# Designs tried in a protein design chat: VHH binders against Flagellar brake protein YcgR (ycgR). Part 115

Target 1, 263 residues: Flagellar brake protein YcgR (ycgR), of Thauera aminoaromatica (c4kar8)
Amino acid sequence: MAELSTPSPASPAPLDGGRGDELEKFTLRGARQILQLLQDLITHRGLITAHTGGGHSFMTAVLKVDEERGRVVLDPSPDPQANRRALAAPRLTCVTQLDGIRIQFPLVGLGEGQDKGRPALFAPLPAEMLRLQRREFYRLQVPLAHELSCLLKAEDLARKPVEVSARVIDIGAGGVAVVVPTGAAEFVIGGTLPACRLALPDGEPIELDLEVRNLNRQTQRNGTEQLRVGLRFAALPRAADTRIQRYIFKTERALNAKARGGL
Below, E stands for the ipSAE of ESMFold2; O stands for the ipSAE of OpenDDE; V2 stands for 0.75 times the mean of E and O plus 0.25 times the DockQ between their complexes.

## First folded at step 13 (VHH)

Design W96 (framework vhh_7n9e_1)
Fold by ESMFold2-Fast, scan of step 13:
Structure W96 (fold): chain B 263 residues (1-263), chain A 121 residues (1-121)
Amino acid sequence: as target 1 above (263 residues)
Amino acid sequence: DVQLVESGGGLVQAGGSLRLSCAASGFTFSSYAMYWGRQAPGKGREWVSGISSGGGSTAYASSVKGRFTISRDNAKNTLYLQMNNLKPEDTALYYCAKQDYESGEYFLDYWGQGTQVTVSS
């Protein structure tokens, strides 16, 4: 139950012409590679969250890959409504993990039928699979006692500049996750927040440009809504990178020592 | 059930303009950021543009910045993409999409059949 026990999943990022080059390193398009990855998911009994859009999803798994016919066989949901939504959806976005690596792929042309006398869903093999490895990326869950904050420079509904003090939830070499009150500012994935200020416990705030990578709504126990915002360091000076990594290392060591000491 | 219906595509000459529309239903449109993506033949999916829930913030792919303008009309549940100075390399099937805030874990959830844009030289 240590603060560092919660894994930080790979953050999603929008695909564009320039950014697509970054994600291409992780995108599998070879038929053989796709088949092998799907077989690995079967072997490890990987649970897949299939999103049909509009906040709707269901749990599934790849039951079989039919290589001759170029299709996958999926475990249907025990909820008939979820299966109807899936069959009506133009696309499913499937997300899973294998050995800590995030895997994401689309399925189109979903149908229903039977496999060995049991209900099943089937779809053509995906044309691409995203395999995001974060081997060098470590996320530290920030201790509340540190009161780590980031002053965001954003825009409101009227496109007027606003400054929002956001609490930093986690931090890594590539970015931070923060929480802001719902309605405090307008955020969009791919948007740039220039000249933000990251406050570390020791020293002056670090000025840096941040790019919005993900958004997630959260309802607090008191009924207050807040927004979690995943932010990438758009450009990071060497000195700033060194300070962030030193903070992460020092804090990790202190938390490990504290957990062992029972303080 | 989320429904996104794209329209406004067609054949246009290089240097021309098109306006794409996306009619949204089945969710509270004014509460979600909306996006345009595209897929050219033989290429992967490419993010084109995004707009925040209230329209206060926008973002564009470097390849379209300065030529395309995203906008929305929350009263009509409609998303727009004004495309100017079109180039042959803009030829693609264009999709609108929304981000699923509850999962928080997907790049873009492309929805609908898309609208084809073909730019001739």
Scores: ipSAE 0.422, ipTM 0.792, lowest interface PAE 2.4, mean pLDDT 80

Design W98 (framework vhh_7n9e_1; at its last look DockQ between E and O 0.31; V2 from the best seeds 0.00; counts 0 for: pae E 2.3 > 2)
Fold by ESMFold2, look of step 15:
Structure W98 (fold): chain B 263 residues (1-263), chain A 122 residues (1-122)
Amino acid sequence: as target 1 above (263 residues)
Amino acid sequence: DVQLVESGGGLVQAGGSLRLSCAASGFTFSSYAMYWGRQAPGKGREWVSGISSGGGSTAYASSVKGRFTISRDNAKNTLYLQMNNLKPEDTALYYCAKQDYESGTFEWSDYWGQGTQVTVSS
């Protein structure tokens, strides 16, 4: 059932300003992919903003997919004027999220009717759906034997420059997580650490700018305290990105080969 | 035991200025980084700015850089946000937050004030 919310008068706009070639890699056109994604929205009770044009929208949900007739069933608005605008629109642009992933799809040929004796809106299945995976990173757990470290250029509590060698515990396309002793430096969420140096096993250390994303104090059972610092790559040169991706790929393959070889 | 009380909000015309304050008690204020966040109508909470425990390091969301200035007075246990050149998009409930090393993120901090409303007319 569609959940009423207290939305802002301004509704999220469709993602129409992106470059066409950039969005194509996130566009699903296969019938099985589309059906599965719509079913996921039903299962997770995803709330959808449906744009009818002219700056108008309403909140809805996918109630079911009628595979036999090739249709989706939507929850109508309690506002009759919103329903009239939707039925008159040449297309309905639906925008939602599932587990932080933005989903967008068009519906054309919208009609009204009944579902299980209740008013509902119907449309043919969409021919395409955009599934925009933002900030969903694979994070490789760094093997201890690799001894990856990152030299952080930070400040201590007296606001004096300090360099801290931090062990890298995971790494992905968008950042790293490191551990440092508590008190070695002070970090502020949102703060930038310029000219840090990431030491990979191959080649010279990579100079890069890092942004602090999260900070967790961890107290081990023996009372030893460490600080886990989540860091985003703020301005990653292409050559550095290539080296990081190569490291991740090689390490992932090696770990998978050991797991399969242990079969 | 931790208490954070925001003040200084109000109605202001676009282009105007406001200064927010956050009075802190129930913890050693000078030992913690502090943050400002905001929640606009119909949106989730948004990180706005942060400042280190001693005040030497600051950070700002890109939407407010150059217009907002965070500061603190550790002798008065007070956090401040100077907001200049306000825009209608800055309309929100503004709240301060204490660094929470258990949650690790701003959005999940358990130590927030009740907030002070800022409304910027167009």
Scores: ipSAE 0.491, ipTM 0.848, lowest interface PAE 2.3, mean pLDDT 81
Fold by ESMFold2-Fast, scan of step 13:
Structure W98 (fold): chain B 263 residues (1-263), chain A 122 residues (1-122)
Amino acid sequence: as target 1 above (263 residues)
Amino acid sequence: DVQLVESGGGLVQAGGSLRLSCAASGFTFSSYAMYWGRQAPGKGREWVSGISSGGGSTAYASSVKGRFTISRDNAKNTLYLQMNNLKPEDTALYYCAKQDYESGTFEWSDYWGQGTQVTVSS
C-alpha cells in the first residue's frame, strides 16, 4: 500500500534550485547562514532524504557541523548497500523540511569514517542551500488511489507531436511532478509544453501550459524504467488555481483526518 | 567517458557579440539534449539555454531570450551559443552540459569541461 497517515505530506523529490530570481531570493550562500541552517536541522532532528541518483535515496540526518575541518557529519543508513551507493555517487541532493519550510542542498565528496567511535559519513559544507518558504513550492504527494493524470502535449524524438498520459505523483500551487515511460517523448529543461490537460476530480480537465524544470530517470522495482518530469505552471487562470488549491486542501485534510483517526 | 571542451570566450565591449563552441566526445551526441550554463563571481550556477537532441526545440532563460541563440551540429558533435548584444551582467564562466537524468537539477549538475570565460566591459 501507498504510504498513508504520514505526519507531513511534503514531497522529498528535488526541486530546480536555480529557477530565476524567485529561487535565487531563497538561496543561502553566506557561511554564517548555512551554518545556522545546518545547526537548526540538528536541533530539530530534521530527517533528510539524500538522493544518490538513478532513483535511489536513503534517509539521513546532520549529526554535527565540523567548522574547523569545514565539513558536515551525517548519519549513515542502516542499509550498507545504500551507504555504498552514496559513497560511489558524484553528488547527493539532500531534501528536508523544517517547520513546513522546504530545504534542499547538494553535497559533493562524500566519505566515510567514524565520529566519536561511531560510523559516520562526511562531506564538505555546501556552498549554498535552498530555503523555500513560499506556499507555491509546497508539494502534496498524490495518493495512488486518486489516479491523478495529466495529458502532456509534447514531441517525440523526430519532433512529431505526441500525447502522453502521465501519472501525477505530486502537486503544488506552482506545478506538478509526473512519471512517463522512458522514450515516450523528449523533454528539454526550460521547454514549454502547451495546452496540457490536468485531470482533477469534480470537473473538466484543466488546460495548462507547463514548463519543464527537472528530469530524473527511475528504475521501478519490477525493472520498468520511467522518467520523472518536474513541471511548472507557466500560466495559471484564477479558476484553475482555485481548483488546484481546493484539491490540495481537501486531500491534505483527508490525509490528516486518517492520520488522527486511523493511525 | 564524457568529455566536453568549451571555447570561444573572451573580452568584449557591451553591445558586442561572441560565439561559444562546445566539442563533445565519449557519448552519442545526437541522442542527448544539451545545455549551456554560466557562473558569475559570487553567484550560483545559472541555466542559460537548452536544445533537443535533433535541434528542433530550444529554450532560453528570460535574461538572455532574444539575444542568445543555441544551436548544434550533430555531424561535428558540437554545440554552439551565439551571444549578441552582450551586457556586463553576462560576464561569467560558461559551461556546456549533457542532459543528466541522475542529479535532478541543472544548477547542481556536474560540468565536465573547464568552461570558457566571457568578460563584458561596460
Scores: ipSAE 0.584, ipTM 0.866, lowest interface PAE 1.6, mean pLDDT 82
Fold by OpenDDE, second read of step 14:
Structure W98 (fold): chain B 263 residues (1-263), chain A 122 residues (1-122)
Amino acid sequence: as target 1 above (263 residues)
Amino acid sequence: DVQLVESGGGLVQAGGSLRLSCAASGFTFSSYAMYWGRQAPGKGREWVSGISSGGGSTAYASSVKGRFTISRDNAKNTLYLQMNNLKPEDTALYYCAKQDYESGTFEWSDYWGQGTQVTVSS
């Protein structure tokens, strides 16, 4: 009886960096607010993806908030190697979702110990938590079967123009996330990629300008490193916006129908 | 350990110029995009400029575009920000930041220097 390894829920992608001023609206820095949000995570038993760096992450949960000691208690990974990486990391980037709201927060000063006789990870309370509401930042995970791509016009290390065909992994009203081979081109957050081409299943590619908002390194299961690039639509024509929205809606409907056993 | 040390800040009159430097150590400098940010009193950190690892791609905030120039010398492990036509609103603590591929965003980067103060008088 081959235990069908339930595909580990796709680790929520790191939040695409908005404009610093925009992110401030969604950043909690108040001690009471932070405590409340952490308590909400406990109450809802929210799974958290903890990123340790180098493309590594593990699933955890907030088990307890110790207000007296000013610390959070996390569930350790069943993988000892993941725990070692976590403890060695200068920072954990924790990503989760609560009621459709994406939450991201850093933890620093991680230690290991016991909580009520059980192994646990400990960290000081986060100084800030980012809370982004779905309406503005919802991203559809693109099914592998759709094979969405984006032709990126970028530059290499020699400042030579290059075209990179990138797989689209998620899409929203405000932009796309793509994956490219490491070293395929040079990227910088805030940089503009002009005259890129987004290929949708419904017709001709959409030409658009893209702004780099997020850069993440990801290590694949095979050990290959990839670069995830979060891209904002710099200027989206109305017709293109309509096509993108239609695609998202149609795809979501299909996915939901499948999830309900209708397909 | 990653170290970033900013210098070149100071007091300058409006319309004046400054050149900031950031000395980097503890990592392969030429392999990372680098950034300048600033924090004015009572405000959050603001992204100012970015440069790709090889220096081929640059980006600027709209507020500094045409006035500031980011550059790097990979042989010296040094990042620069030439600031021209400075304005009172440019008054801030200026930080150098290393690309953080884990957090993925500028705002959540773990790799910041101590900053250098720039004050522009009217």
Scores: ipSAE 0.858, ipTM 0.953, lowest interface PAE 0.5, mean pLDDT 88
ESMFold2 (binder alone), look of step 15: mean pLDDT 81; pTM 0.821
OpenDDE, look of step 15: ipSAE 0.855; ipTM 0.950

Design W99 (framework vhh_7n9e_1)
Fold by ESMFold2-Fast, scan of step 13:
Structure W99 (fold): chain B 263 residues (1-263), chain A 121 residues (1-121)
Amino acid sequence: as target 1 above (263 residues)
Amino acid sequence: DVQLVESGGGLVQAGGSLRLSCAASGFTFSSYAMYWGRQAPGKGREWVSGISSGGGSTAYASSVKGRFTISRDNAKNTLYLQMNNLKPEDTALYYCAKQDYESGWELEDYWGQGTQVTVSS
């Protein structure tokens, strides 16, 4: 009977619109602010997870903001099926991060065409963009160089135990988002994965229980389909919480330093 | 200028093996994570394998895990991909890339030569 609250901030799943008044203070509606934020996503090569509904999404990026025509130009998926789902959807919900701050915005009226002779997706400029600046919503995008992984204890289709080494793509105070190949294991929203092992760069893996909060299929920019799993830390020990927060803080500071002076 | 030059591809029969090399120059090779990607005819780019800057951590696409091994020699500025038990589905142009995104598995925009691997039968 327990209602799972909104999808874990550990995953790029869309936020609950029922929190309208609480989220209003984080909502950008000024045309100039929206244009500046979209341009920042272009400049920082921000990857966007575009949710098409039904648990489906694909990876994209803003290639260009066409102010004259009042639209954004998006990188199409290399998977034609993902593009067909997107074009058929009544709206896209785009989720990304900039400097660990969650950014979410809707796109309505998606079309396809060409930009400079290359296939592209087009949509009118969003009327609003959500930019969450609260620490509890902060998600560190894990640097590829860290190769941070979590060994998940799950079940296969025959309900036999399996261990899956999943790549951690983001991490926060409340949980992690991981990617696994489609079909590697069965995941059930609300299910608990006991005794998983989170490998941080410094020290022994952290043993912890994870709760599955959300699931969505993604077509990667490389054309591979993967399952993105949002996992909440269940009853995290204080020592583990401290190590995770220290990792997030130190990595954020290091990434900030690299951004200013290069690598 | 950053330069990455792939070599070692060729035509092999299913079940065969190939070793690919990537010679890197123009940057401090030992400071960057590296990866291999591939593009099959008429398909999009696919991430294949990655290796940390020091070589202590590796990752593989599920389609190649157990068959391919990524390695590096930082003294020689060279990245390797050992490919065993090759399948027709492995037929593709293979290219190496330097990590340039802080958060992604996306391959750098590399339209270079690459090295062609063709697996028959």
Scores: ipSAE 0.000, ipTM 0.114, lowest interface PAE 16.9, mean pLDDT 78

Design X1 (from S3 with T28I; framework vhh_7pa5_2; at its last look DockQ between E and O 0.62; V2 from the best seeds 0.69)
Fold by ESMFold2, look of step 15:
Structure X1 (fold): chain B 263 residues (1-263), chain A 121 residues (1-121)
Amino acid sequence: as target 1 above (263 residues)
Amino acid sequence: QVQLVESGGGMVQPGGSLRLSCAASGFIFSTYAMSWVRRAPGKGPEWVSYISPLGGSTSYADSVKGRFTISRDNAKNTLYLQMNSLKPEDTALYYCARDLDYWDSGRFDIWGQGTQVTVSS
């Protein structure tokens, strides 16, 4: 059997989105900057989750950056099947964090060999590296007790305006995910929902424009179909951003305190 | 408090085997390359073997290749050295050493008190 692995709760997963346009401003493409960031991973002992596709991954580390040959030296897996999968993959998606900064980069052209009698995996230096502060990628799972909702101004099947009160299931610096009953409204990827209202516990609802980024059907335990709608904040005012970040911080602190008290 | 505690040494006849263990605590074990180093009577330290942080890369001094096997269990924070076909020349105090450098060895910052291996007829 091929090795099947799911990243542990401590292992970072690759970022969603597919499009990548929103992440371009956080993408390093300068050779000097890439080299320095790889060296920082070595210096600060960053462990890396390397994703090989099909839900498979393995743990690795950058052991050395060979600037003269333009390549990185990676720690092979002690599991030979993981190494075979990595060598067969058209690319590895490497994910790690360094002092609250998320780092993600592709490696292509992976090969195996030895250096100084030590086996290793080798790849050319990546052409790009994504570098994100925690707030740029973190999504808080909203506790049910908070009853967070977002009033969406959308259209029904007949293209008539409707207002849908949607439950917020996660929230981050760049957007929310909500659930609505199937058929409550029609959503299109890339569509804009102007003047929606996000209800946070700490004051007046926030008026904001949302852009639909993804749609997923899901079936509840009782067989009821719901639609998960991924929404991006468009042109978020600084005051609104501050309130959202404060909510995330306070909620995370409260959840951490409850988890510690539940020893 | 960073600690490395070796065990598993003892007296053995030539041709015998021993398995050394090194228990690590006080640091994140899986983020460091590790080595075994030995010191024979009247001699300076001699590097014996290396293992990468995730355990996928190993190397050995020429004097022990084919006879010794280094391994690690990162879930148990433990480093091992399986020593087979032991020779009198392997008699030494064996140390577990933490390597600051992932690949280009030579900057060991912490080692334990050692475990004695004695190979004698």
Scores: ipSAE 0.552, ipTM 0.836, lowest interface PAE 1.7, mean pLDDT 86
Fold by OpenDDE, look of step 15:
Structure X1 (fold): chain B 263 residues (1-263), chain A 121 residues (1-121)
Amino acid sequence: as target 1 above (263 residues)
Amino acid sequence: QVQLVESGGGMVQPGGSLRLSCAASGFIFSTYAMSWVRRAPGKGPEWVSYISPLGGSTSYADSVKGRFTISRDNAKNTLYLQMNSLKPEDTALYYCARDLDYWDSGRFDIWGQGTQVTVSS
């Protein structure tokens, strides 16, 4: 009676190293960047959910960034039990949102004290902060080598129809930023550019309507002025959206691979 | 419109108690530090008490420490000042003020109209 050794359930495939790599793109580790983001939380009055583990959390806020002492000052909970849990926790997981971007960061070494007679929680500055942008807000910086372009159907100062070939400098699910020569066309914020053509490397140009959302004049090092135009996709066919998403994904992967020395 | 409205003031005898309230509107109350400031007749403004946005941090002027208690109900957008063991020197117009900064600023950007507290025998 040969004991049929039931094949040991295949160990779940290691979470594809790709997810870790994707998170790294959104992780800030620079001291200056971290300080700035913490200051932004103060400036924008961002409330934080601090998780202490075991399904427990409390609301807090960054009250001060103490650069001299290398610490963050947090608002204690009005609940003493929450503070006890926080102080007993080896690590706090702090979660907040700023301008629609999810921010997550760990705090280790939490202590209680007073500053100028005010009770507070203190922690060393976080070593890293994660900024998770929704796909709709993510903008891929387009490599120059890809030569993405957008044919803009616009008007000149005389309201004569003109076509302007614009270089795409960044692209996201919601739109593109392009650079045009100054004076090539007149753009009005909130204006619609109908029947434009976005050229992607993978096929025929995509016809789409664009809405002007931002205008920024930039002077190049060589003294030439360029106009950066932020454009929203006003009407994007589903098929076009899929192509754009695929391009972004593929490009990001390639850029990451290059950054790792793989290319 | 951003507004603070104080209430609860009145006349009390020395040793008495009052509870002041400040109703906030027109802003996200839970994201601001708040203070009480008072102005006695013929005197300049005196800071009385501070409370952090979530209420976990409080401080008091030495003149009121141990007698006054600041608190807040963020769900009701209301700031409170419980005043016990009132003294004649506590007689003042009491203002609710929104702190401009969370910490160390002592600056206020919004004030109420104030509520009068009179401590007299």
Scores: ipSAE 0.877, ipTM 0.949, lowest interface PAE 0.5, mean pLDDT 89
Fold by ESMFold2-Fast, scan of step 13:
Structure X1 (fold): chain B 263 residues (1-263), chain A 121 residues (1-121)
Amino acid sequence: as target 1 above (263 residues)
Amino acid sequence: QVQLVESGGGMVQPGGSLRLSCAASGFIFSTYAMSWVRRAPGKGPEWVSYISPLGGSTSYADSVKGRFTISRDNAKNTLYLQMNSLKPEDTALYYCARDLDYWDSGRFDIWGQGTQVTVSS
């Protein structure tokens, strides 16, 4: 049986800038939400990697959210050169995580000074914060017994339309990974496969546009090659998102119940 | 087990120097602000010095400013207090304390057992 996947801690490096539009739905812009998230970083003692550009970064922490002055109080680096680079930078990109949730936000207008006789770095409150929930990184390994499939609308080597029924090996809120025999269709990273159909165990197939994100060739025991294709859900409707999440939740519960009762 | 263990105290002449150490264990040291607090014979506790979680911000009581330096080594889970130009009034039991508040400091939940500093001619 397939095993459940758990999200790994995110890399401290900033997320790909070319993915800005893909991350919009995870971006907080409400003043109250931003204040609460910054306060959560203090309460849960989240350390922050602050990127100053040019491959430079330093470790910091939000020491205080000063709502009256509309600013955050940051721990300076004990390295004076890191502080000079930070103050010279037009912007800091701050990256942290709390309990597997990746948080990323910009700070602009960094200054230095003192508060309560203590040296500190100060920056205006960020206008936005990225908050990638654990759910967004979670991938359910699909049980073989479910025979989950996705009918791909793709092209062959001659650019002729072809339909390929691909086995879904994992699924998450953002996409699926499928396996197809090598040569069944041609895939181009960044290419869109329109009107594909994802078959869940109950209900009608879900019609989706899928974007090719990655490709990996694997050799099976019998010597045949299979292609693993990572596919992103493009413009997923809420109803489809709800059905996919319901499948993931239901399958997790069934696997957890089996693990507990089947030991 | 969460604990703080101080060392480095002793007897020294006025004008002398001592370096105190505090070894922390059982928690993620780099996520806490730390303080040194002292208690002289027959007196209440006096806050001496503060250091932020990553060591970039420090502050000192007026009585020790310019003479004492607080520092930390997060890789070694160790807090330090370098004490220079010691005076008889610096005689006290010195405690390492874990500060619950990053900035509005003064809420201490974990204390060491203390290390005795005696400045006497």
Scores: ipSAE 0.697, ipTM 0.877, lowest interface PAE 1.2, mean pLDDT 84
OpenDDE, second read of step 14: ipSAE 0.869; ipTM 0.951
ESMFold2 (binder alone), look of step 15: mean pLDDT 86; pTM 0.868

